# Designs tried in a protein design chat: VH-VL binders against o27280. Part 408

Target 1, 266 residues: o27280
Amino acid sequence: MDSMNVPEVLEIKRIVEESESVKTFIFSWDFRREVRPGQFVMVWDFRDEKPMSVSLIDPVRSEIGISIRRVGEFTDRVHGLSEGDLLGIRGPYGRGFELMGRDILLVGGGIGMAPLAALADEATARGMRVDALVAARTADELLFLDRLEAAGVNISTCTDDGSCGFKGFAHERLLTLEENHDMAAVCGPEPMMFQVMRILDERDVPAQLSLERYMKCAVGICGQCCLDDTGFRVCAEGPVFWSQELSRVREFGRYRRDPAGRRVPW
Key: E = the ipSAE of ESMFold2; O = the ipSAE of OpenDDE; V2 = 0.75 times the mean of E and O plus 0.25 times the DockQ between their complexes.

## First folded at step 17 (VH-VL)

Design ic9 (framework fv_acasunlimab; at its last look DockQ between E and O 0.70; V2 from the best seeds 0.80)
Fold by ESMFold2, look of step 17:
Order: structure tokens, then sequence, then C-alpha cells
Structure ic9 (fold): chain C 266 residues (1-266), chain A 118 residues (1-118), chain B 108 residues (1-108)
């Protein structure tokens, strides 16, 4: 009865324009397939299939939302769709974010705020205090600010060009923020995540980071989503990793791990 | 190399107090949440308390809330459990345990017996 | 107040496969961890995240988790595997750790 590995064709119920380049597509979803913030789905437009982060998880309304940035041929076609059009969806896949503690810091860059918006909803619903650092290149690319504010999230912003909030990179803004958090969740461009991770490690704040890699099977068999240093499969052991897991990647740079976790020479 | 060492425990009368400590070595203590887990004689494992890396947030099982206080001193790599208003049902081996990814525990002390009787 | 249910005991012959279950409502959506405890010793983590092995643990230990049941599997059981085994989850709604009641594995 479980059809996780076969795309289910679903009607686009609603489209939210988040920015000039980002739309959220909302579908009815049967929550017998549980979904956690930080997991992803494979979106099929009947020609190609790409991994996309879940940005809205609403079991009360039986809805899921998937935020997609227009960056290429596939996403251009999907952005051209309307409410009532069809997409295939399979999943969810991957390891989601894990919550513990009384407060959490979210650090998101660009579309990386999508899975963090879902996490913010869950964290606030559990009574956690949520601080979010929302980063983008320009003010028009800052995502989910109204939604985060409505949820009671404490928002700080930064933009590369200074058009909104702090002028500079997320890690530079982070140095000026409070250090006292029980944990953090980070998603965005890998250079941003690396710098943010280093600051959080120095502050002894446990962090979870969501990585992007190219995917084919989404279930951990084909190896296309592997991290070179450890053999971690982003679709199976990730896309969310603890910072401790990622620090091991650099320490074992003399070899890699195969998909079964065995160490092999480079 | 990696180790957690608890104190020698003790015998305490009901209503009494006792402070446990757990000294960590071989890892960076300040980077990890820490917990106490207990095991009554012949029984299973029961989580007691946990504390965040900075010590700001503390959590307790319902059975001990208001009577036990967890704390840590990162300069001494030491975890503490201040137990007060002790009851017979608090008799157990008390383990300190280090947080691991997935919210598991990867390093455990050998435990120390606390007996509440007499 | 999430509850994990384990059988009190399991017996297996040497060289065979032991399966120890951990029942819980929708436990398949939780991350399940397993500990081995030999008499007079502290628990040892043997499986985390349902099916992952800690560094240095034998590949004979594996796990699965779906629906309402997580399972620890010990292949090619040895006499040294005789121990109590506990499953554990973290209940985010209460911020509590929850252990199963434990299963004594006897190697006959």
Amino acid sequence: as target 1 above (266 residues)
Amino acid sequence: EVQLLEPGGGLVQPGGSLRLSCEASGFTFSKYWMSWVRQAPGKGLEWVSMISTGGRSTFYADSVRGRFTISRDSSKNTLFLQMSSLRAEDTAVYYCAKWYIGRAFDIWGQGTLVTVSS
Amino acid sequence: SYVLTQPPSVSVAPGQTARITCGGNKIGSESVHWYQQKPGQAPVLVVYYDSERPSGLPERFSGSNSGNTATLTISRVEAGDEADYYCQVYDESSDHYVFGGGTKLTVL
C-alpha cells in the first residue's frame, strides 16, 4: 500500500508567489506518509524529476507545500504551471531536523529558508523560542518574513547589498547576535553554511545543517548523492547532518566511505 | 581515553540529600548536552535529567522535577546532580551519559549506586 | 508519556539470528536507538538512527524501523551477545528520553 517510490500525480491546489524567483506549490497530502521539516520530495513534471525541499507541513489541513526557485529549465517549466495543473511527487525522503531544548537559532540563505520555515512552524508550535537570521543577496529575495513574523519568530535580516538589514554575509551578522541558544539549524549556500558552522562550533551551539547534492534514486542505492570524504548519502543519512558528522568529513580527507559506510582509499 | 567517572554514591535516609558528580575526559565536554539516567535494582533504564551545552536549559523527568537539580562546570569538565527530598524509589544506579547524534547517548559512565533506606 | 514495549526475553541458538522488537505507536516516524547492557556494566550504544552502527561496533548488529515496530537484528549470534537490550527514542513533545523496558537475550 505504500507508494513512496512511485510518483503520485497531484493537482496543484494553490500557488504562493514568495518572490520574483520563488513560488510555493501547495498540494493535498495523505499524512499516512509522515513528513518532517528538512526532508525532501522528488518533483516530476512528466519530463524530468528534481529534489525539492518541503516548506509547509500542515497535517490539520492535509496540505504540503514545496518551495521552488526558478534556476533552470526544469524549474522554469514548473513556474509556468497554474493552479489545477498536475505534478508527480514521490517521498518524503531523507533525514529531517531534530528538535530539542527551549530555543533554536535558524540561519537561512535564499531558498534555504524553505525547510527552515517549516521547522520554525514546528518549533513555535512546541513552545520553543525561535530566532531566525534570514539572508539573501537583496531585499527582494528575503523569504518568508511575513510568515515567520506571524508565527512569533524573532527575525534578523542581512543582505549582501545592504538593501535590507545588515549589509554583509550571514556569518558576519551572526557575530553580532546573541550567543545563547540550545541548538541551531542552518540551510543555504554551502560557503555560508561552512562559515556559520564554524562560529556555532566556537560558541558550543549544536547545529544541524541541510546540504544539497545531486540526486537520482533518492533512496540511497545509486550513490549519486554521496559526500566525497565520508560516503554519506545526502538522500539517506542527510540532507540534514549534525555539525559533528560534517566535521568528520574534513578529518578523514585521506579516504572516502562507500554507500555501506566502509572506508575505502581515495 | 574517552571516559565518564561518577562518584561512589552512598546510603541516604528518606528525605535526605546527596550530590553526584561525573568527571569527563577525552572529549570536549562543553560541546555536548549531558544527561543522568538511572536504573533501579533489577529494573530497566529511566532517564532522569539533561542539561544543555551552556547549562542554561535543564530538563527533568516528572518523577524528579522539583527535587533534583542538574548542573555543569565546563572549566572542570564535571556534571552534577543535586538530589534532595530523596525517596525509596530513587534507589538506583545513576549513570551520566553524553549526547550523541540523533539524540542518543554514546558514552556512559560505569554508574554509582544510591540507596535510600533506613 | 510515549511508551515503548519490548518482549521481556528472547532465546536464540549460537550462530542464528536474534530479532528484538520495540513497539510504539507510529515508532516508524521516530529515530530509534539501541543499547546493549551486560551484567554489571554500563549500557553500550550498538545502533542509532534505526539502523546505523557506531564506529567500532560489529556489522552483525543492524536495525530497522517502520510502522509501529522497530527491530534490532543480531546476526550470527555469539555467546558474548548475551545481554539486556534497550530501545530508546526522544519524545519531542515532552522533551523526555524514553527507554523500552528491556529484553534479555539468552544464547542457549
Scores: ipSAE 0.747, ipTM 0.886, lowest interface PAE 1.3, mean pLDDT 88
Fold by OpenDDE, look of step 17:
Structure ic9 (fold): chain C 266 residues (1-266), chain A 118 residues (1-118), chain B 108 residues (1-108)
Amino acid sequence: as target 1 above (266 residues)
Amino acid sequence: EVQLLEPGGGLVQPGGSLRLSCEASGFTFSKYWMSWVRQAPGKGLEWVSMISTGGRSTFYADSVRGRFTISRDSSKNTLFLQMSSLRAEDTAVYYCAKWYIGRAFDIWGQGTLVTVSS
Amino acid sequence: SYVLTQPPSVSVAPGQTARITCGGNKIGSESVHWYQQKPGQAPVLVVYYDSERPSGLPERFSGSNSGNTATLTISRVEAGDEADYYCQVYDESSDHYVFGGGTKLTVL
């Protein structure tokens, strides 16, 4: 238990169906091991291992939640699990979000709302005013709305098809919102984050953004999650970055590298 | 050149008031939180106050809360510290400091001496 | 209030390695920053986020954070490194920026 690099086999206590494609798996957690919003864990199903953001941090119930979107073979297997089944969890890893000020803006897209939901809980618990812009392709893919509302978060929604809230993308909706935040936290598709970051910069709002990259070791050794030009490792120096840091990252919002190291455009 | 200039220090009697200013140049002032940090003669550094980019939120050390007011003017690239009800223990060099990522301070002024004495 | 503890002084010969510690009961879970202050001058950031160096700082300066202790390491110490060094954290519980008491580094 002394090493965060050793997977702990944990029982799934509860499963929350967030949407058709997203489930939150809840585990008992020993909070002697601190975990912060924005950090991730490596989830091991005894065949493969994948990084997943922590979406729930509940010190009162001694629980954490991991929200997983069904997108491939690994996540298909995990989504087939039931309460009482076992998963390996190691971590947490990476740098989490830093809360600044009294008014915070959260901008999330799709599964990117996972770490932001945890951040929202912390922020509201601290008495901060939280505005959240929740984006998705369609209404049924909007995540954590009831949870955020219950926490006292002021929610704005946008959907690509206009099925809920503003019709359009997150950055377009953001342009219609008033400038009144001490800082912003952003997580979602990288093209979305790129546009949102630009707007926030123009508005002089300090912003943190959580990146997703292919990660293997999670401990900054293998280099699979390195960002071009800077050498930033998403697992070590991230996944949460300040906008000032990302402004130095050439590939941000432009392309990523796949497991083979091939450059893949967004 | 990036710099912070801090005029406005001086001698003031206990119970008096003084307004410090800090003029920023060489960077986009409006994009950064700003702070005041002070250092009593021969002593260590003590954080005094912090202000958000838009000035919406202000924070104070317990030792100065209710007596000091931090503010800023983006049009003038200037940070202010209004001090009132000054005490002898407020005697210090007052530094203007620029917020940096991670809650650090990467740019400091040369400081201005405030002496509170009868 | 949260307190960061530093040794009052550290002495080192030129060319040797100086280590300055910063202790706190929550320091392992917080990001530690270090400042150098030479006599009559303003503080200068030398390490942030435990181990990151600002642009322009020599590689001789490094930082680490483990357990309840952060350490600033200055290798191949030079006479010009003689200064006061301060560690700093942000205490979320009190919303205070907290500095250590400072360490005077003397180069013998």
Scores: ipSAE 0.916, ipTM 0.948, lowest interface PAE 0.5, mean pLDDT 95
ESMFold2 (binder alone), look of step 17: mean pLDDT 92; pTM 0.944

Design uc1 (framework fv_marstacimab; at its last look DockQ between E and O 0.98; V2 from the best seeds 0.87)
Fold by OpenDDE, look of step 17:
Structure uc1 (fold): chain C 266 residues (1-266), chain A 119 residues (1-119), chain B 112 residues (1-112)
Amino acid sequence: as target 1 above (266 residues)
Amino acid sequence: EVQLLESGGGLVQPGGSLRLSCAASGFTFSDYYMSWVRQAPGKGLEWVSAISKSGGYTRYADSVKGRFTISRDNSKNTLYLQMNSLRAEDTAVYYCARLDDYYYYMDVWGQGTMVTVSS
Amino acid sequence: QSVLTQPPSVSGAPGQRVTISCTGSSSNIGDDYDVHWYQQLPGTAPKLLIYGNSNRPSGVPDRFSGSKSGTSASLAITGLQAEDEADYYCQSYDRSLRGSWVFGGGTKLTVL
C-alpha cells in the first residue's frame, strides 16, 4: 500500500518563473503514484504546510510541477528557494477533473490557471479541442500563455485594465463568446467562478469548478474545509466540483470560513 | 471479463417505486461514465439517464425527469436507478451500459432487467 | 418520433449487400457528433457494432462498415448471412436537447 500521507522530501529539480509573483517548482515523480489534474499536494517547508495545485504532469520526464503564487509568509519563504533545495510533498489529494466530450472550455483567473494548464495538457493529448479563456488583472499576470499555445490551445485573454485582450472580467468576456462546448473547467477567484458558472448553466454546458478553502489535514478529518450547508469537504469531495453539486452549496460565491471557522465574505 | 449485471426489476403498480442495480466487474468502474437505456416491449431503444465518473454530474431524458434518480457507489462497483412515480409507459427492459466519455457510445451492455408497471 | 430516422425494415438475400440509413439534423449528426451502430439479436441485449462513424470493435467482421456525411449516416453489410438477421440502431448525441444520447427508431433486417 502507498504512503500518501507521509511527506516525501523532494529536491527542487527546476524553477520556472511564470510571472513576477508566480513560480513553478518542478520535482521528479514516481508515476506509480497516480496524479490527476485538479488534485493538490501539501507542500511542507519544514516550518509550515500549505495545499498547492498540481500544474504540470509529465509522465515522459517523470516530473510534476507545482505553481505557487507569492501571497504571504509561507510562499515568501518558498519563493526564496533555489534549484537543489528540498521541500516536503505529501499527496496527491482530492478529486481531480473529469473529461467529457471532444471540445472543452477552460476559464481561469490568476493562479487558477495552474490546475487548468495541467488539464489542458491531458485534454489535448486525448485529441480534444481546447479553448481557454485566461483572465488576470493585468497583462503581466496572465499565466501559461506560451505553454498553452504550444499545446495547441485556442486562447482568449481578458484583463481588468485592458492591457491585454478583452477589457473586463472573465464572465463578461464569456458572454461575448457564443460557441458552446461539451464541458467546461473553471478555476479562479470565487466571485469569478460564481458568475461563470451561472452563464454556463444557462447555456446547459456541463461545468466543473475547482474551489479553494482553508485546509489543514487534507484527508477529510478536521472539517476545516467543509462547505455550507452540504458538508462537502473541499479536500475530500473536492476541490473539483460539478456545477450541479455547487448549486446545492449555499456558501459558494458568497463567503468562506477562516481558520477560526468564522464566515468571511469575498 | 468485462461485465454488467442488472437486477431489481419486477412488477409494480402505477405510482409505485422500484430501485434497479447494476453490478460492474472486469474493469475500473470509477473510470467510466455510466448510463441506463430502456426498451419497451416491441419498441426501440431509449436513453434514460447518464452519470459522471464521480457521480457529481447527472442527466435525464425529459420523460423521466423528476421521477428517476441515477446514482453510483464506486466502492461497490454498482450503478443504481431509483424509479419513483412509475407509469405504465415506463414498462420496459432496462439496460445498464458503460459510456465512452469521448465519442459518447456505449460499448458494454448488461443483459437487462424487466420492469412491468401494471395495475 | 425518434430523433434519428431509420427505415423500419430492410431485407436481402444471403451474399447480398444491404444498407441502413440514419438521418439526423444539424443539432446532432450535423453538429459533428459521431454516429454509432448497435446490433440487437432476437432476445438479446444490444451490442456495439460500429463506433465513431466507421470503426469496428474487436470481434466485429469487416463485412460491417459505417459512414457519415452531412446530417446522415449509413451502415453497410456485405456478404449478408443468416445470423445478421437482427435489429439495428444508430445512435448519436444532441446538444440542443440539453445534451442527450439519442437513438434511431431501429431497423429490422430480414435475411430472405
Scores: ipSAE 0.928, ipTM 0.959, lowest interface PAE 0.5, mean pLDDT 95
Fold by ESMFold2, look of step 17:
Structure uc1 (fold): chain C 266 residues (1-266), chain A 119 residues (1-119), chain B 112 residues (1-112)
Amino acid sequence: as target 1 above (266 residues)
Amino acid sequence: EVQLLESGGGLVQPGGSLRLSCAASGFTFSDYYMSWVRQAPGKGLEWVSAISKSGGYTRYADSVKGRFTISRDNSKNTLYLQMNSLRAEDTAVYYCARLDDYYYYMDVWGQGTMVTVSS
Amino acid sequence: QSVLTQPPSVSGAPGQRVTISCTGSSSNIGDDYDVHWYQQLPGTAPKLLIYGNSNRPSGVPDRFSGSKSGTSASLAITGLQAEDEADYYCQSYDRSLRGSWVFGGGTKLTVL
């Protein structure tokens, strides 16, 4: 392990309520520790440690933002914190997104929009045209819409229940879009990502997808984040993979694993 | 000083194989897409292959697809081209080039390595 | 075979202006992909001359200029000098060829 494996205890500078269930925790950050969109950090609340998406990379204000969805005991405790409270942060870890070309499609489901929001900022800053398909189960879960619009991103929304935008799944909306792009970046529920990847592969659109797996060490030593077929470690060779890399992974889109390593249906 | 240095060319018979290497120096290799371009004697430039920063995305010209494999080792700052099932029409100088990921131009070129396929 | 079409040769006397055309299609130049130009002196590797249709890298004289219109591009060289005698290639990107980098066939410039 290198020196970045030791958690740094940082003060929460600001909290942004993104939705009823999602908060972004903002910290001062020394950008000598480079952070790339698609990388993650391990957040330590002094009891447990979980991987979390980096959603804001702001060198101008020397800030990093970490978006956390309240889904269980750990995230409930973190959501109960206030500005000035402390969290431990290790990282960043993993491989981030690579940009290519001048046109990019973002496809995000729920909290999966967090790393894509950071990528959108980078893409727009270098002059790329950015289209985003922002998906959720319901309108209340659509994230970062105002931020994306302010950045000049062309937004399409879809919701499973039709409460906002296209009624249906992200891949169903994608089938009705016939725009070309130089690349795509995808993050969200793995079944969504699998279906979106298949459409993008058929259209010969280069795609990168960000995966979640159970993590402990975050630096590729413990093996808890490994994919069955390839030996890829999501924390070291990922979490972002090209679709060409994922086409050989049998477990992608078929099942997931719980913290005990048991196969669990999607 | 930014440099690309190709090696591994030579004389091979049809159906044979060669592995080309390209050593990069003077820049952060892992920050760049890379490409191979070839030029048959007395002929023009032909794009051969490209590879992403991580090596996870690769593309090939139709003329070499299925026979050539581009790869990279970022820990060694080296780009590779594995060339199998070589044909006489693969005879060329092979250039390693640094590929811009926004405009898609090639701003740094090596001096090339000659591959001759003849029996 | 080249996807982009260039004249095989052009010539000019010292001090003259010459142009080199590059004609593509709706799947490359006509799909708003940029055109780049390379100079290859005899016995040497290509060198980037113009990128993004009309931008010159530092160190390239302003007598080299590029332009693009529709499915075609043009390289203009003014104040022609003996050192300009070289092969010139245009290059773009083509989506219809499964995302390929494509070169013109090359133009030999002779300085008379």
Scores: ipSAE 0.745, ipTM 0.877, lowest interface PAE 1.3, mean pLDDT 89
ESMFold2 (binder alone), look of step 17: mean pLDDT 93; pTM 0.956

Design uc10 (framework fv_marstacimab; at its last look DockQ between E and O 0.87; V2 from the best seeds 0.84)
Fold by OpenDDE, look of step 17:
Structure uc10 (fold): chain C 266 residues (1-266), chain A 119 residues (1-119), chain B 112 residues (1-112)
Amino acid sequence: as target 1 above (266 residues)
Amino acid sequence: EVQLLESGGGLVQPGGSLRLSCAASGFTFSDYYMSWVRQAPGKGLEWVSAISKSGGYTRYADSVKGRFTISRDNSKNTLYLQMNSLRAEDTAVYYCARLDDYYYGMDVWGQGTMVTVSS
Amino acid sequence: QSVLTQPPSVSGAPGQRVTISCTGSSSNIGDDYDVHWYQQLPGTAPKLLIYGNSNRPSGVPDRFSGSKSGTSASLAITGLQAEDEADYYCQSYDRSLRHSWVFGGGTKLTVL
C-alpha cells in the first residue's frame, strides 16, 4: 500500500463532539498501513482538501480519529456532515513524534492537543508517566480532558481568562512548574510553541514541536510549506521537528507564508 | 539476526579526518536511537555520541563536541560518525550501539572498528 | 575519570559468589535512571548482561543478577565459572551532564 496515492473514500463511523468548535471524525482503518502520532492526513470533501492531524489511533477497534476545528468554509462543510457520510482520506504523511525516556511532558494549545492526545495514548501504553499542560482561551475550549484523564495522564490546565486552572498562557504556567522531564512534545499556536521551546531549551529538556503551515501537495513536491533558511518541508521533514532543528529555522515563531508565498507575521 | 557492522577505521595523522559507518540489519533501523561508544587500548568504555530515530536530536560527549558529527541515513540503514580534527587521545576501537529509548541502555553492539591517530 | 565508580578488579574461585559494585550520584543512578551491565570478554565487543537494574536478556544465565539501591547498583555472579572471566561495566544516564550516557570505569573479574 502506498500512502502517497489518491484519497480513499471512507465512511464516517462516528462523530465525537469535543467542544463547540471541535469534532472528532472516526474512520475504519487498515493498520497494515502504519500511522503514528504527529502524522497528518489530507482530508477531501470532494470540493477542497486540507491537512488534518491524527488525534486517535486505536488498533484494537481498527479505527483512527481526526479532530477538526471549525475555522472556515471547508471545515464548516465538514462539520455539517453526519455519521455514515463519506470523506476522502489520503495519507498518513509527515514525520510523527518520537518517544524517549520514562517521563514526558505534553504542552498543547487549542486544537494542538489533537496530535498530543494520540501521543498520550501511545506513551501511557508504553508505561511512561505523562504530564499534560492543556491550554485554551476559555474552559469550554479545553480539549480531551476526559480522555487524557482516563488514560492516566496527569493534567494541568491553563486558560487565558482564568475560567479553568492557571490564568495565563501555557509558557507562563510552565515557568511555575519545576519538574523536568525526559522529553517534551509541543503543539499549538506558534507564538505559544516558540515561548515554550525557549523555556524547555533553557532547562535542557529535549523537545519536539509540531508545526502548521500551508500545505498543498503533502508529499514534499510543491514547496509551499518550506521553512526559510533550512529548506525544511513541513509535510516531509515535519510536521514534527526537534527543537535543535527549529533553532536553525529563522521564521519559526516570527512569520509564516500565505498561499501566495508572502510573509505573514504571527 | 540483529546485527551492527562498523567500518571506516584506520590510521590517520593528528588533525586529520575520518568517517565511520555502521550498517544495521535484522531490525527496523528507523525505530531506534543509535550511539557511538569508544574504547582506548587497555581502557574502559566511553560514550561518544547519540542520535534520535529521525536524526533531528543529537548529543555529544564534551571530549568530542565541535569535532565529531553523528548522522544517519535511515533509507540505507546506516549510522555515521564524521570525525574531524582528530587527536592522539581519540585512538580507540569505536563501537556502534543500538539504544533502548525506554531504559537508556545499549542492547546491540557492533564488533567495533579501530581508529589510530598517530604521526 | 568515570562518572560511575567500580572496583578495578575482583576475583573468586569457581563456584563462588562475587559482587561488583557501581556507585553513582543523585544526578544519575539516584535520579531514578536505570543501571545496565555489560560483559566484555577478552578481545570481543561488550555484550548487554543486565538491563533496567535487574532484567536479563535472552541467553544470559540466571546466575547473573543485578540490583539497585539509592545511588548505587550491584552485579552479583553466583556459581562462578571460568568463562565468566571478563571485564564488566555498569552504565546509566545523567541528565545534569547535558544528557550523557555514562559508564563505570570497569571491573576486571579474575577466576582463580
Scores: ipSAE 0.925, ipTM 0.958, lowest interface PAE 0.5, mean pLDDT 96
Fold by ESMFold2, look of step 17:
Structure uc10 (fold): chain C 266 residues (1-266), chain A 119 residues (1-119), chain B 112 residues (1-112)
Amino acid sequence: as target 1 above (266 residues)
Amino acid sequence: EVQLLESGGGLVQPGGSLRLSCAASGFTFSDYYMSWVRQAPGKGLEWVSAISKSGGYTRYADSVKGRFTISRDNSKNTLYLQMNSLRAEDTAVYYCARLDDYYYGMDVWGQGTMVTVSS
Amino acid sequence: QSVLTQPPSVSGAPGQRVTISCTGSSSNIGDDYDVHWYQQLPGTAPKLLIYGNSNRPSGVPDRFSGSKSGTSASLAITGLQAEDEADYYCQSYDRSLRHSWVFGGGTKLTVL
């Protein structure tokens, strides 16, 4: 029996309000359980359990941060918690991002910036030049801008409504950028990631993309996180995939599956 | 002690196939990009292929693209090179190398395995 | 077929200084990609000698040094010794249509 599958009950040490709809919950963490950017944890509120990306990895302070967007019943309950309250955490799980070269592009949409913020910290710490394209529907939903700027990241923004930066979608802004990069990391709504991946593939930029699928077991045995045509399990073989891996997947960017396995349009 | 050990070389006829293996020890294999480099007898070094830590990203020299396949099994600490449709110009010593993902240099090399493609 | 150009041979007397050039292009060395140097003693595998243009791995004598300028790089060996007789290769990365690791053709160093 794998004992790492049991949630550890941890006290919320600090809460950072990132936006009206996003909070970062910070916990003390024993880094003998290594955590890598792009991996996820299962957050348990004693009723239900959901996957969440790690947005802060701080071995010096022995802390991790989990950024959670309020989108439903589970996340509403978690957003109602205070410092000192308890949550269960199991993990980390999945494949993280692999760094390559000295010049990286991050493309994040909404809460997808969470794992990319952790990656940006790692990239800048090892001396990489980091450019980030941060996308959201409105200016108020752009995440981590001050943190990224303080780390020396070069930021471009886009918003659907034009309230900050380029008016339009991330892939439209990307077409107007001419930067040369050794790799890219992408996380956000799957339709955005599909369009961004097409542009990066045309530019012959190695890209890794973080996918979301419905998850239950997190260790690859229940099959709820599988991709069509390949049998890849997002929780075991992902959530981070190279664009080369995703080019063989017909499902990506076209539809998703609900908890019952039925095809649903994006 | 970091070590790479290639195996699987030999004599094959043109059009034949071989599979090379490279056993890694003394380091966390899954933390490193890996590469194959070859050297024809009396000639210089030629990069053949590279693979990411997970195995999900691969690159090939134009001279081998479509004929060779790089792969890895991180649970066995082993790198592979499947060579198909072999040609006389593929005759070389094949080296397994550990690839630095920041500098793009090769900091650890195996001793090589000889592949001879001849009638 | 070498993307990077090296002289096929160089020679020097013991105690002298020799340099080995490595000439690339704007798509590799000139695109700020690092240059690495390998020493290959007769009958052995290559060994990393210089990385990141000028850094010496542990165990490499300080009489070996590297530099880079524009589209070219240079390996310098001072205080030349008999055991330095070997083949030397430069290596970089080329982002153009090939996106590949590229080697120089190699330089045979003879100690007279």
Scores: ipSAE 0.734, ipTM 0.869, lowest interface PAE 1.2, mean pLDDT 89
ESMFold2 (binder alone), look of step 17: mean pLDDT 93; pTM 0.952

